# Designs tried in a protein design chat: VHH binders against Death domain-containing protein 1 (DTHD1). Part 3

Target 1, 86 residues: Death domain-containing protein 1 (DTHD1), of Homo sapiens (Human) (q6zmt9r679to764)
Amino acid sequence: DNLLHWLAEELSEENAESLSSTLPLRRSTIQLIKLKNPDDLTEQIHEFLCFWKKSLPTFTDKLRLLARHLRKIGRSDLAEELKFKW

## First folded at step 15 (VHH; from t6 with Y111V)

Design w6
Fold by ESMFold2, look of step 16:
Structure w6 (fold): chain B 86 residues (1-86), chain A 122 residues (1-122)
Amino acid sequence: as target 1 above (86 residues)
Amino acid sequence: EVQLVESGGGLVQPGGSLRLSCAASGFTFSSYDMAWYRQAPGKGRELVAGIYSGGDTSYARSVKGRFTISRDNAKNTLYLQMNSLRPEDTAVYYCARGPDTEWYKGEPFDVWGQGTLVTVSS
């Protein structure tokens, strides 16, 4: 999944922390992702996004929700670019 | 009643192997992330290995390549195969279960077994 990996590369550590705190992920899942890749922030973020995507109902507009989260953490530039990459 | 019961600990020489088991009861085992923690004398508990409900695994860097976590959802059992054991692996090993919901705000793993002692010594 190229789009989620691109996004993971574009997020700063501060952005990633803000995003991970708002995503509906189990605390155990977050802990195990960090254990797996403790020094690779981009891979941690990519896995967070993948687990988040799988946790949503199939009928959910995942792109729109992701863009909303990006705007809330102050990255409206990425939210806009996400829409163009659709 | 939710229970986690570890077994398989013991005394082993450096370079040896042990296989730990954790029998789970009182919950839908297949739906939970599971983990092994350890606590060395005088230290806090340390996350050693975890397995997601979907079957993927994660390992602490200090044990990667030597330990293998696995689960048998049909038997409600979690395993830890420990190879190439070192004196530094000496600890009480605990089976742990994560929460069943994204809204739980407590510890990442919040249900624990009684522990099984592993001693690695010449």
Scores: ipSAE 0.502, ipTM 0.831, lowest interface PAE 1.5, mean pLDDT 86
Fold by OpenDDE, look of step 16:
Structure w6 (fold): chain B 86 residues (1-86), chain A 122 residues (1-122)
Amino acid sequence: as target 1 above (86 residues)
Amino acid sequence: EVQLVESGGGLVQPGGSLRLSCAASGFTFSSYDMAWYRQAPGKGRELVAGIYSGGDTSYARSVKGRFTISRDNAKNTLYLQMNSLRPEDTAVYYCARGPDTEWYKGEPFDVWGQGTLVTVSS
């Protein structure tokens, strides 16, 4: 997912920690993602996002939800840009 | 009662193989992510391998290509096949369970076995 990869590149480590705490993902999933990509924050975040996206029902407004999470972690700038790119 | 019980540890020579088992009881095993941790003498506990409830796996760089984590949901058992063992693999190995909810934000793995000792030495 190129869009999610872009987003992953724009998020800081702090943002990643905040985001991972707000996303409806198992903590174990997050740890296993980190285990797989210990030195690649962007890939970790990308996998977080992809995993999250895939876990959502098809009827879900994924863009709206993701934007909400971004605003929640203080990245309203990315939320707006995401909507533009979506 | 939720319980994890490791077995299969022992003494093995470098280059040898060992298969660890973790018997799970008291919960719906198939619904949970599982993992193997290890703690070497004088070191902290480290995540070695994990397997999602869906079956996908993840490995620490230090064991990738040598260790294989697997699960048999019918037997409620987690496995760790350890090949090409090295002295630095010497540790107590722990089976661990991750909570099965996306909303629990506590410890990623919060149920542990008693551990099984693996010693790799010539």
Scores: ipSAE 0.869, ipTM 0.956, lowest interface PAE 0.5, mean pLDDT 95

## First folded at step 16 (VHH; from w6 with E102P)

Design x3
Fold by ESMFold2, look of step 18:
Structure x3 (fold): chain B 86 residues (1-86), chain A 122 residues (1-122)
Amino acid sequence: as target 1 above (86 residues)
Amino acid sequence: EVQLVESGGGLVQPGGSLRLSCAASGFTFSSYDMAWYRQAPGKGRELVAGIYSGGDTSYARSVKGRFTISRDNAKNTLYLQMNSLRPEDTAVYYCARGPDTPWYKGEPFDVWGQGTLVTVSS
């Protein structure tokens, strides 16, 4: 997803660590993503977001949930920007 | 009870092949991420390859293109096909299971086998 990749590019290393802690992802999944892309933080974050998105039912308001997670990690600026890319 | 039992290790010449197996019991195998780790003498354990519950795979750079991880959910068995073996692949190989809960704060992999020794030597 272009939107998730854009978001992955906007997040810092600190944001990535916070995100891996706040998303409902398995620790094993996180470790395997890091194994796959050990030197590419943007791709790690993108994969984290993709796995999270796939774990949600189709009827779920994914943008509202994503915005909530972004606010939790201190990136309310990106939560607002999602609305304008919608 | 949850168990992982590895087999298939042995002595092989450089360039040779081995297939490792890991028989799983006591849990719903298909629901879990699974992985192979290895530990060379005097070294820490190293994640070698993993397979997600959905079937996608991930490999350490050092083995990508030579090793293939796979799972047979009907037989509750994890495999590691090891081709083009090198002396640096010499290690005890361990099968590992990741917890199926998303907020588990412990180790990424929580159940381990006893290991199977692979020796690659001329």
Scores: ipSAE 0.482, ipTM 0.817, lowest interface PAE 1.7, mean pLDDT 85
Fold by OpenDDE, look of step 18:
Structure x3 (fold): chain B 86 residues (1-86), chain A 122 residues (1-122)
Amino acid sequence: as target 1 above (86 residues)
Amino acid sequence: EVQLVESGGGLVQPGGSLRLSCAASGFTFSSYDMAWYRQAPGKGRELVAGIYSGGDTSYARSVKGRFTISRDNAKNTLYLQMNSLRPEDTAVYYCARGPDTPWYKGEPFDVWGQGTLVTVSS
């Protein structure tokens, strides 16, 4: 997912921690993602986002949800950019 | 009662192989992420391998290519096939269960077995 990868590149480590706490992902899932990519924050975030997106029902407004999470962690700038790129 | 029971540990020579098992009971095994941790003498507990409820796997860099984590949901059993064992693999190995919900924000893995000792020595 190119869009999610872009987003992953724009997020700081702090943002990643905040985002992972707000996303409905199992804590075990997050740990296993980190285990797989211990030195690649971007890939960790990308996998977080892909996993999250995949877990959502097809009828879900994934863009609006993701934007909401981004605003929640203080990245309204990315939320707006995401809407533009989506 | 939720329970994890490891077995299969023992003494093995460097380069040898060992297969650990973890028998799970008291919960719907297939719904949970599972993992193997290990704790070497004088060191902290470290995540070695994990397997999602969906079957995908992750490995620590130190064991990748040598260890294989797998699960048999019909038998409620988790496995760790350990090949090409090294002295630095010597540790107590623990089976661990993750949460079954994304809303739980506690420990990534919070149910543990008693552990099984693996000693790699010539």
Scores: ipSAE 0.874, ipTM 0.959, lowest interface PAE 0.5, mean pLDDT 95

## First folded at step 18 (VHH; from x3 with S31R)

Design z2
Fold by ESMFold2, look of step 19:
Order: sequence, then C-alpha cells, then structure tokens
Structure z2 (fold): chain B 86 residues (1-86), chain A 122 residues (1-122)
Amino acid sequence: as target 1 above (86 residues)
Amino acid sequence: EVQLVESGGGLVQPGGSLRLSCAASGFTFSRYDMAWYRQAPGKGRELVAGIYSGGDTSYARSVKGRFTISRDNAKNTLYLQMNSLRPEDTAVYYCARGPDTPWYKGEPFDVWGQGTLVTVSS
C-alpha cells in the first residue's frame, strides 16, 4: 500500500510516538513491530498503520479516521494532503 | 486460572539445538500475542522472539536466523526452536502472553511462566 508507505515516510520520530498512543493497537503488537525493525522508523510506522488498517471493519471510513489521528498528533498538513491522495 | 508452563531447557554444547515448549491454560490461546524472553545471569530480561495472534513473527537481531518461534493453537502450546546455540544464549527463558486489549497502558506482556534454564557450555 503506497499510500500508507508515503505517510510513513512523512512522519517524524515524535509523530511515531504520538501515533502509537493514538491508534487502537495492542502494546504487545507495538513491541513486536519495534523488535522486528528497531532502527527503521519508516518501516515501524508503516507496520503500525498496516496493523491498524487490518483491525478495522471494511465498511469503516478509514480516510476520516486517519485524518483525525493525524490532526491529533499535530500533522493537519498531512491530513489535508491525504484527502487528495485517497 | 491463567497459566504458562515452560519446558525443554537443559545443558547443550555450542552449535547444538534445543526446542522449548510453553503449555498455556485458562484462556483462549489463539487470541493473544505470545513471546519468549530470556534473562542471562546478572542481566535484565530481554525480548528475543514474538508471534502475533495472526501468526506473523518477530525476532531480535541476536537470534534471527537461528531461532524459530511457532504456535500450535489446537494444543495451546508455544514453541521456540533454538539452533546453532552459542554460550551467550545461556539464560532462563520465559514464555509471556500479551493482553488482547488496545490502549492498554500496562506492560506489553502481562502473564509469565516460571522459566526454563538453557545452558550452552563446552
């Protein structure tokens, strides 16, 4: 998924820390993702987003939810850009 | 009662292999992320391998390529196949269960076994 990978490339380490607190992910899942890719922040973020996406029902408005999370972590710029890439 | 019981530890020469087992009871095993930790003498516990409830796996750099974590959901059992063992792998190995609740603020793994000793020595 190019869109989630693009987003992972645009997020900072601070964004990743905030995102892991905002997304409804298990803490065990977060730890195992970090174990797999301890020095690859972009891949960690990409994996967080992929696990989050898999956890959602197919009818869910994923764009609206993702934009909400991005605004919560201070990246409203990415939330707006996401709308045009979706 | 939720319970994890490890077995399969022992004394082995460098380059040898061991297979650890962890028998789980008191919960729906397939719903949970599971992991193996180890604690070497005088050191803290470290996470060495994990397996998500969905079956994907994750490994510490120090064991990748040598250790294989697996689960048998029908038998409620977690495994760790350890190959090409080295003296630095000497530790007490612990089975651990992660809670199945998103946004849980506590420890990433909340239930632990009593441990099984692996000694790698000439």
Scores: ipSAE 0.530, ipTM 0.838, lowest interface PAE 1.4, mean pLDDT 87
Fold by OpenDDE, look of step 18:
Structure z2 (fold): chain B 86 residues (1-86), chain A 122 residues (1-122)
Amino acid sequence: as target 1 above (86 residues)
Amino acid sequence: EVQLVESGGGLVQPGGSLRLSCAASGFTFSRYDMAWYRQAPGKGRELVAGIYSGGDTSYARSVKGRFTISRDNAKNTLYLQMNSLRPEDTAVYYCARGPDTPWYKGEPFDVWGQGTLVTVSS
Protein backbone atom coordinates (compact mmCIF):
# COMPACT_ATOMS: atom_id res chain seq x y z
CA ASP B 1 0.00 0.00 0.00
CA ASN B 2 1.81 3.04 -1.30
CA LEU B 3 -0.34 5.53 0.55
CA LEU B 4 0.17 3.84 3.89
CA HIS B 5 3.85 3.58 3.17
CA TRP B 6 3.97 7.30 2.54
CA LEU B 7 2.22 7.91 5.82
CA ALA B 8 4.62 5.59 7.58
CA GLU B 9 7.52 7.65 6.29
CA GLU B 10 6.02 10.83 7.68
CA LEU B 11 5.50 9.59 11.21
CA SER B 12 8.07 9.98 13.95
CA GLU B 13 8.85 7.29 16.45
CA GLU B 14 6.80 9.18 18.98
CA ASN B 15 3.92 9.37 16.56
CA ALA B 16 4.28 5.67 15.89
CA GLU B 17 4.02 4.86 19.58
CA SER B 18 1.01 7.08 19.96
CA LEU B 19 -0.66 5.78 16.85
CA SER B 20 -0.07 2.14 17.73
CA SER B 21 -1.68 2.75 21.10
CA THR B 22 -4.81 4.18 19.51
CA LEU B 23 -5.21 1.70 16.69
CA PRO B 24 -7.30 -1.36 17.47
CA LEU B 25 -4.42 -3.79 17.15
CA ARG B 26 -3.36 -6.51 19.49
CA ARG B 27 -0.27 -5.54 21.38
CA SER B 28 1.11 -8.96 20.52
CA THR B 29 0.77 -8.06 16.87
CA ILE B 30 2.71 -4.87 17.41
CA GLN B 31 5.46 -6.74 19.21
CA LEU B 32 5.77 -9.29 16.45
CA ILE B 33 5.92 -6.52 13.87
CA LYS B 34 8.74 -4.92 15.79
CA LEU B 35 10.49 -8.25 16.11
CA LYS B 36 10.44 -8.68 12.36
CA ASN B 37 11.65 -5.17 11.61
CA PRO B 38 13.62 -4.07 14.65
CA ASP B 39 15.58 -1.32 12.91
CA ASP B 40 13.06 -0.13 10.36
CA LEU B 41 10.53 2.20 11.90
CA THR B 42 8.95 2.99 8.57
CA GLU B 43 8.34 -0.65 7.83
CA GLN B 44 7.01 -1.20 11.33
CA ILE B 45 4.52 1.59 10.92
CA HIS B 46 3.64 0.50 7.43
CA GLU B 47 2.94 -2.98 8.65
CA PHE B 48 0.90 -1.61 11.57
CA LEU B 49 -1.23 0.35 9.19
CA CYS B 50 -1.62 -2.45 6.69
CA PHE B 51 -2.60 -4.86 9.42
CA TRP B 52 -5.07 -2.40 10.83
CA LYS B 53 -6.58 -1.62 7.47
CA LYS B 54 -6.93 -5.30 6.66
CA SER B 55 -8.70 -5.93 9.95
CA LEU B 56 -11.47 -3.46 9.19
CA PRO B 57 -14.72 -4.39 7.52
CA THR B 58 -15.09 -3.41 3.90
CA PHE B 59 -17.93 -1.02 4.67
CA THR B 60 -15.77 0.96 7.06
CA ASP B 61 -14.71 4.47 6.15
CA LYS B 62 -11.06 3.69 6.62
CA LEU B 63 -9.90 7.11 5.51
CA ARG B 64 -12.06 8.86 8.06
CA LEU B 65 -10.92 6.57 10.81
CA LEU B 66 -7.26 6.91 9.97
CA ALA B 67 -7.59 10.66 9.76
CA ARG B 68 -9.19 10.68 13.17
CA HIS B 69 -6.35 8.68 14.63
CA LEU B 70 -3.82 11.03 13.08
CA ARG B 71 -5.57 14.06 14.53
CA LYS B 72 -5.70 12.35 17.88
CA ILE B 73 -1.93 11.97 17.96
CA GLY B 74 -1.39 15.57 16.92
CA ARG B 75 -0.76 15.03 13.22
CA SER B 76 -3.64 16.93 11.74
CA ASP B 77 -1.30 17.94 8.97
CA LEU B 78 -0.98 14.33 7.89
CA ALA B 79 -4.69 13.79 8.25
CA GLU B 80 -5.33 16.56 5.75
CA GLU B 81 -2.64 15.37 3.41
CA LEU B 82 -3.98 11.85 3.64
CA LYS B 83 -7.42 12.97 2.59
CA PHE B 84 -5.87 14.71 -0.34
CA LYS B 85 -3.90 11.66 -1.41
CA TRP B 86 -6.61 9.09 -0.77
CA GLU A 1 -8.26 -22.66 33.50
CA VAL A 2 -5.87 -21.16 30.99
CA GLN A 3 -2.61 -23.06 30.93
CA LEU A 4 0.58 -23.36 28.91
CA VAL A 5 2.97 -26.23 29.49
CA GLU A 6 6.34 -26.39 27.79
CA SER A 7 8.30 -29.55 27.15
CA GLY A 8 11.23 -30.80 25.11
CA GLY A 9 14.07 -28.99 26.78
CA GLY A 10 17.32 -30.72 27.58
CA LEU A 11 21.04 -30.89 27.04
CA VAL A 12 22.33 -30.77 23.50
CA GLN A 13 25.72 -30.29 21.88
CA PRO A 14 26.55 -27.27 19.76
CA GLY A 15 25.21 -27.76 16.27
CA GLY A 16 22.51 -30.03 17.54
CA SER A 17 18.77 -29.75 17.25
CA LEU A 18 15.90 -29.69 19.68
CA ARG A 19 12.16 -29.35 19.34
CA LEU A 20 10.15 -27.65 22.04
CA SER A 21 6.44 -28.08 22.50
CA CYS A 22 3.89 -26.01 24.32
CA ALA A 23 0.58 -27.57 25.18
CA ALA A 24 -2.20 -25.04 25.50
CA SER A 25 -5.47 -25.55 27.30
CA GLY A 26 -8.39 -23.60 28.63
CA PHE A 27 -8.79 -21.28 25.66
CA THR A 28 -9.44 -21.26 21.93
CA PHE A 29 -5.82 -21.67 20.86
CA SER A 30 -6.33 -20.77 17.22
CA ARG A 31 -7.49 -17.25 18.04
CA TYR A 32 -4.33 -16.12 19.74
CA ASP A 33 -0.92 -14.92 18.80
CA MET A 34 1.68 -17.12 20.42
CA ALA A 35 5.35 -16.64 21.12
CA TRP A 36 8.48 -18.16 22.49
CA TYR A 37 10.58 -16.21 24.92
CA ARG A 38 13.83 -17.21 26.50
CA GLN A 39 15.82 -16.12 29.47
CA ALA A 40 19.50 -16.86 29.63
CA PRO A 41 21.38 -16.90 32.92
CA GLY A 42 21.88 -13.39 34.19
CA LYS A 43 19.88 -11.86 31.35
CA GLY A 44 16.37 -10.60 30.87
CA ARG A 45 13.60 -12.41 29.11
CA GLU A 46 13.69 -11.83 25.37
CA LEU A 47 11.23 -12.48 22.58
CA VAL A 48 12.66 -15.16 20.31
CA ALA A 49 9.88 -16.01 17.90
CA GLY A 50 6.23 -15.33 17.41
CA ILE A 51 3.40 -16.65 15.34
CA TYR A 52 0.20 -14.81 14.59
CA SER A 53 -3.17 -16.39 14.88
CA GLY A 54 -3.12 -16.20 11.10
CA GLY A 55 0.06 -18.23 10.89
CA ASP A 56 2.63 -15.63 9.90
CA THR A 57 5.86 -15.74 11.85
CA SER A 58 8.51 -13.39 13.18
CA TYR A 59 11.96 -14.16 14.49
CA ALA A 60 14.65 -12.44 16.43
CA ARG A 61 17.75 -11.84 14.34
CA SER A 62 19.74 -14.09 16.62
CA VAL A 63 17.67 -17.13 15.75
CA LYS A 64 16.43 -16.37 12.26
CA GLY A 65 17.27 -19.15 9.86
CA ARG A 66 17.88 -21.59 12.70
CA PHE A 67 14.62 -21.63 14.62
CA THR A 68 11.14 -22.31 13.32
CA ILE A 69 8.00 -21.52 15.22
CA SER A 70 4.86 -23.37 14.23
CA ARG A 71 1.48 -24.25 15.58
CA ASP A 72 -0.96 -27.10 15.36
CA ASN A 73 -4.33 -25.68 16.15
CA ALA A 74 -5.96 -29.09 16.08
CA LYS A 75 -3.65 -30.20 18.87
CA ASN A 76 -3.56 -26.86 20.68
CA THR A 77 0.20 -27.04 20.53
CA LEU A 78 2.93 -24.54 19.78
CA TYR A 79 6.33 -25.71 18.60
CA LEU A 80 9.82 -24.35 18.35
CA GLN A 81 12.18 -26.28 16.16
CA MET A 82 15.70 -25.28 17.05
CA ASN A 83 18.50 -26.21 14.70
CA SER A 84 22.19 -25.39 14.67
CA LEU A 85 22.07 -24.66 18.36
CA ARG A 86 24.77 -22.54 19.94
CA PRO A 87 25.94 -22.16 23.51
CA GLU A 88 24.40 -18.68 23.57
CA ASP A 89 21.01 -20.30 22.98
CA THR A 90 21.21 -21.76 26.49
CA ALA A 91 18.19 -20.47 28.36
CA VAL A 92 14.87 -21.27 29.87
CA TYR A 93 12.37 -21.10 27.06
CA TYR A 94 8.85 -19.91 27.75
CA CYS A 95 5.68 -20.24 25.79
CA ALA A 96 3.49 -17.17 25.87
CA ARG A 97 0.02 -16.14 24.75
CA GLY A 98 -1.04 -12.71 23.63
CA PRO A 99 -4.47 -11.36 24.50
CA ASP A 100 -6.99 -11.74 21.72
CA THR A 101 -8.50 -8.28 22.06
CA PRO A 102 -7.15 -5.22 20.29
CA TRP A 103 -8.41 -3.00 23.09
CA TYR A 104 -6.25 -4.52 25.77
CA LYS A 105 -3.29 -2.23 26.28
CA GLY A 106 -1.42 -4.17 28.89
CA GLU A 107 1.41 -6.60 28.26
CA PRO A 108 1.60 -7.93 24.72
CA PHE A 109 1.89 -11.45 26.11
CA ASP A 110 0.30 -12.13 29.46
CA VAL A 111 -0.05 -15.89 29.82
CA TRP A 112 3.10 -17.90 30.39
CA GLY A 113 4.21 -21.44 30.83
CA GLN A 114 6.57 -22.61 33.52
CA GLY A 115 9.43 -22.78 31.03
CA THR A 116 11.73 -25.54 29.82
CA LEU A 117 15.49 -25.46 30.12
CA VAL A 118 17.64 -25.75 27.03
CA THR A 119 21.35 -26.20 27.62
CA VAL A 120 23.74 -26.13 24.72
CA SER A 121 27.16 -27.32 25.77
CA SER A 122 29.98 -29.45 24.47
Scores: ipSAE 0.878, ipTM 0.960, lowest interface PAE 0.5, mean pLDDT 95

## First folded at step 19 (VHH; from z2 with E107Q)

Design g3
Fold by ESMFold2, look of step 20:
Structure g3 (fold): chain B 86 residues (1-86), chain A 122 residues (1-122)
Amino acid sequence: as target 1 above (86 residues)
Amino acid sequence: EVQLVESGGGLVQPGGSLRLSCAASGFTFSRYDMAWYRQAPGKGRELVAGIYSGGDTSYARSVKGRFTISRDNAKNTLYLQMNSLRPEDTAVYYCARGPDTPWYKGQPFDVWGQGTLVTVSS
């Protein structure tokens, strides 16, 4: 998923914290992701998004859900780019 | 009823190996992220390795390449293979379970074993 890596590159640390609090991720999962890449914020965010994607049923409209979360954290600009890129 | 019981600790010389086991009971083991922490004398607990419910692994830089975490969901057992042990690996090692609920705001790992002592000394 080139798209999730693009998002990880575009999100600030503040955006990532807001997004991780909105996504249904376990705190243990977040801690283990941070353990793996303690100094690489982009890779941490990419892993967060990958775990979120894997947690969803196969037939779920993942783009619509991701766009909704991006708008909730104040990044409607990325939500619109997401639709264009995918 | 929820229990984690560690075993396999002991005395080893530098460069040696040990294999730790953690027997889990009272919960659906496969649903949970699991981890090994350690606590050296006079220090706080340190996360050293974790394994997600899906099987992916994560390691502290200080142990990567030397330690291997694994799980056997059929036996409800978590393992830590420790190779190339150093004196600074001396600690009580704890098995820990992460809560399986999203958005949990407490600590990342909330159920703990009583620990097994690993001593690396000449």
Scores: ipSAE 0.518, ipTM 0.835, lowest interface PAE 1.5, mean pLDDT 86
Fold by OpenDDE, look of step 20:
Structure g3 (fold): chain B 86 residues (1-86), chain A 122 residues (1-122)
Amino acid sequence: as target 1 above (86 residues)
Amino acid sequence: EVQLVESGGGLVQPGGSLRLSCAASGFTFSRYDMAWYRQAPGKGRELVAGIYSGGDTSYARSVKGRFTISRDNAKNTLYLQMNSLRPEDTAVYYCARGPDTPWYKGQPFDVWGQGTLVTVSS
């Protein structure tokens, strides 16, 4: 997912920690993602986002939800940019 | 009662192979992420390998290419195939279960077995 990869590149380590705590993902999932990519924050975030997106029902407004999470972690700028790129 | 029971540990020479098993009971095994941890003498517990409920796997850099984690949901059993074993692989190996809810904010893995000892020595 190129869009999610872009987003992953724009997020800081602090953002990543905040985002991973707000996303409805199992803590075990987060640990296994980190295990796979221990030195690549961008790839960790990308996999967080991909896993999260995949776990959502088809009828879900994924863009709206993702934008909500970005605003919650203080990245309203990325939420707006995401809507533009979507 | 939720329970995890490891088996298959033992003494093996360097370069040898060993297969660990973890028998799960008291819960719907297929719904949970599972993992293997190990604790070497004088060291902390480290995550070695994990397998999602969906079947995807992750490995620590130190064991990647040598260890394989797998699961048989019909048998409620987790496996760790260990090949090309090294002395530094000597440790007590633990089976662990991750909670099945994304809303749990505690430990990533919160159910543990008693462990099985693996000793790699010439």
Scores: ipSAE 0.877, ipTM 0.960, lowest interface PAE 0.5, mean pLDDT 95

## First folded at step 20 (VHH)

Design j2 (from g3 with W103Y)
Fold by ESMFold2, look of step 21:
Structure j2 (fold): chain B 86 residues (1-86), chain A 122 residues (1-122)
Amino acid sequence: as target 1 above (86 residues)
Amino acid sequence: EVQLVESGGGLVQPGGSLRLSCAASGFTFSRYDMAWYRQAPGKGRELVAGIYSGGDTSYARSVKGRFTISRDNAKNTLYLQMNSLRPEDTAVYYCARGPDTPYYKGQPFDVWGQGTLVTVSS
């Protein structure tokens, strides 16, 4: 998903660490993602988001939930921009 | 009782191959991310390869292209095929299980085997 890759490009390393602790992801999954792409923060974040998205039931309003997480980490600007890209 | 039991270690020449096995019991094997770590004397444990519960794999740069991690969920067994072995691969290799709990703040892997020694002569 190009939208999740766009979001991954907009996030800083501090945002990525905050997001990984906020999203319901296993620590083992996070570690293996980092092992796969140790020097590519954007790809790490992209994979975090993809794993999170796959972990949710199809009926879940994923846009609204993602926006909520972005506000929690201090990126309300990106939360607003999501609804214009989704 | 959760257990991981490694086997398949030994002494090999550079360029040789070994296949490590890890027999898992006491949990639903297919639900868990699994990994191989290694530890050389005087060093910390190093993550070598991992396999997600969904089957995708991840490798340390130092072993990518030479090692292959795989799992057989029907046999509750994790494998590490080690090819083109080098003296720097000498270590005790450990099988590890990741917790299946999201939001867990502890270590990425919580259950460990006793290890199997791999020695690559120089």
Scores: ipSAE 0.539, ipTM 0.841, lowest interface PAE 1.4, mean pLDDT 86
Fold by OpenDDE, look of step 21:
Structure j2 (fold): chain B 86 residues (1-86), chain A 122 residues (1-122)
Amino acid sequence: as target 1 above (86 residues)
Amino acid sequence: EVQLVESGGGLVQPGGSLRLSCAASGFTFSRYDMAWYRQAPGKGRELVAGIYSGGDTSYARSVKGRFTISRDNAKNTLYLQMNSLRPEDTAVYYCARGPDTPYYKGQPFDVWGQGTLVTVSS
């Protein structure tokens, strides 16, 4: 997912921690993602996002939800840009 | 009662192989992420390998290519196939269960077995 990869590149380590805490992901999932990519924050975030997106029902407005999470962690700038790129 | 019981540990020579098993009971095994941890003497517990409820796997760099984690949901059993064993693999190996919900805010893995000792020595 190129869009999610872009977003992953724009997020800081602090943002990543906040985002992983707000996204409805199992903590075990987060640990296994980190295990797989211990030195690649971008890939960790990308996998977080991909896993999250995949877990959502098809009828879900994924863009709206992701934007909400971005605003929640203080990245309204990315939320707006995400909508533009979506 | 939720329970994890490891088995298969023992003494093996360097370069040898060993297969660990973890028998799970008291919960719907297929719903949970599972993992193997290990703790070497004088060291902290470290995550070695994990397997999602969906079957995907992750490995620590130190064991990647040598260890294989797998699960048999029909038998409620987790496995760790260890090949090309090294002395530094010597440790107590623990089976662990993750949560079955994204809303659990506790530890990533919070149910543990008693552990099984693996000793790699010539």
Scores: ipSAE 0.878, ipTM 0.961, lowest interface PAE 0.5, mean pLDDT 95

